VH-VL binders against p74606. Designs and how they scored, part 1

All scores and structures are predictions.

Target 1, 264 residues: p74606
Amino acid sequence: MTMGDDLWGWQNINGSPYLTCALLAPWPHAFFTRAFYPQLPEQLITYLDPQGKAFRVKQVHGDVTLTATEIGQTPLAPDSTHPPADGIISDAPHQGVWVASADCTPVLIGDLIGKRVAAIHAGWRGTKARIVPKTIDKFLALGSELKDLRVALGPAIAGEVYQVDPWVALEVGQSVQAVQKLATEEQQWDHLSTMVNPPVLPDAEPEKYRLDVRRINQLQLLELGFAQEQIAVAPHCTFQMEELFFSYRRTHTKEVQWSGIVSY
Unless a header shows other numbers, all headers, positions and changes below count from the first letter of the chain; antibody chains aren't numbered by Kabat.
F stands for the ipSAE by ESMFold2-Fast; E and O both for that by ESMFold2, at different seeds; each is averaged over both directions (binder to target, target to binder). V2 = 0.75 x the mean of E and O + 0.25 x the DockQ between their complexes.
[cut] stands for letters that were removed.

## First folded at step 3 (VH-VL; framework fv_daratumumab)

Design t2
Fold by ESMFold2-Fast, scan of step 3:
Structure t2 (fold): chain C 264 residues (1-264), chain A 125 residues (1-125), chain B 107 residues (1-107)
Amino acid sequence: as target 1 above (264 residues)
Amino acid sequence: EVQLLESGGGLVQPGGSLRLSCAVSGFTFSTYAMSWVRQAPGKGLEWVSAIWFEGSNTYYADSVKGRFTISRDNSKNTLYLQMNSLRAEDTAVYFCAKDLTYDSSGYYYEGMDVWGQGTLVTVSS
Amino acid sequence: EIVLTQSPATLSLSPGERATLSCRASQSVSSYLAWYQQKPGQAPRLLIYDASNRATGIPARFSGSGSGTDFTLTISSLEPEDFAVYYCQQRSNWPHTFGQGTKVEIK
């Protein structure tokens, strides 16, 4: 069973709203809204943990997740002060890990026993490349157990409005093993479009589809053996909730909101 | 409505420098990556350089890396290519082209759908 | 660097005939391949992106297929205006390299 909207709560700092998830209650965390722009993780962490150190990466829409230590060991991205990656895992206390989004899914993860946390930037490319499962593998390699992990998929562009080309929908859908094993592309399309809470929806425009990237990430987690109760999916759409969130699809501007979680 | 107009080409001596410009109109320049592509007389297309929306990421062909610098001024809707240490083999028509639109979801359009008419650069003594 | 090899170098055909142009990559480019048409004295024109998607305004006689390392551009029935040079471009890895071109000429 998933709790839907009951897991998600609005909080406020100086009149500016931000979102939290009950599954992540053990960790200071936030999915910040556009109201906090242009504040960066180094400023935002003070709202969560005054002793915290912020970690972030140059997001490149890939499948690489780095530990906080590895960030210091990795060469910088071209014209950037940060290394290229799309996920971060903490490896010490008081480390805040952060990802930016304006439609891509911010994924925050905590380990109830190992106490490590992660933030992942999961757009369609990263989702196709299985960044979330690869990050879970990295948790397990570091000593975490699947049963102790809690995952929140935050505000992102909703499937109802995310128009994509057929090849994008199909290739992202094929990242789900149950889909990939089907014999024909016709069977893959049928499954993606008719399953419960389908990740691929028809579009009014011919030869276009609508894609639910959060649903694909949820399906990947369920395939790894997560229980439904370990996963929270935000009902919030960044495209449709324009007063609360930046959306690149809506405006084609480069402002972002940040999501972060702090280890203890 | 959509137009790309290159300028700055001409005759230059080996070892010299030129700065090419591409004036953009008819679309929101800051939301697109831009590319330079060249074509030597009677030869095929060669990709030269690309720059992302705000200019934070640049890419170069090995043949020009360290000699050419791509830049953009989004307030002026203009793309630039600074060409230093020019060689005879740099002689070509240089095209600017509208490239990717990129969003935070990682979706982008995968072809160069609008091109300028090109500007001729001749490197000779 | 990914090398693209186009074949044949030249196709000599008559109007109304089918043209089939090949592009082979030295390593997989997934579906990230585009096709362009260029006429003498003109800038290239985008025909196909992501291996099989026709660009806006491109006639239905143009189609693309393939994935990985082997790609094909097909012109189902040549019109007089289709006699030109055609280039493939891979967009999988930087640099976004072009093939050497296939010239489609009148027989």
Scores: ipSAE 0.006, ipTM 0.422, lowest interface PAE 10.1, mean pLDDT 88

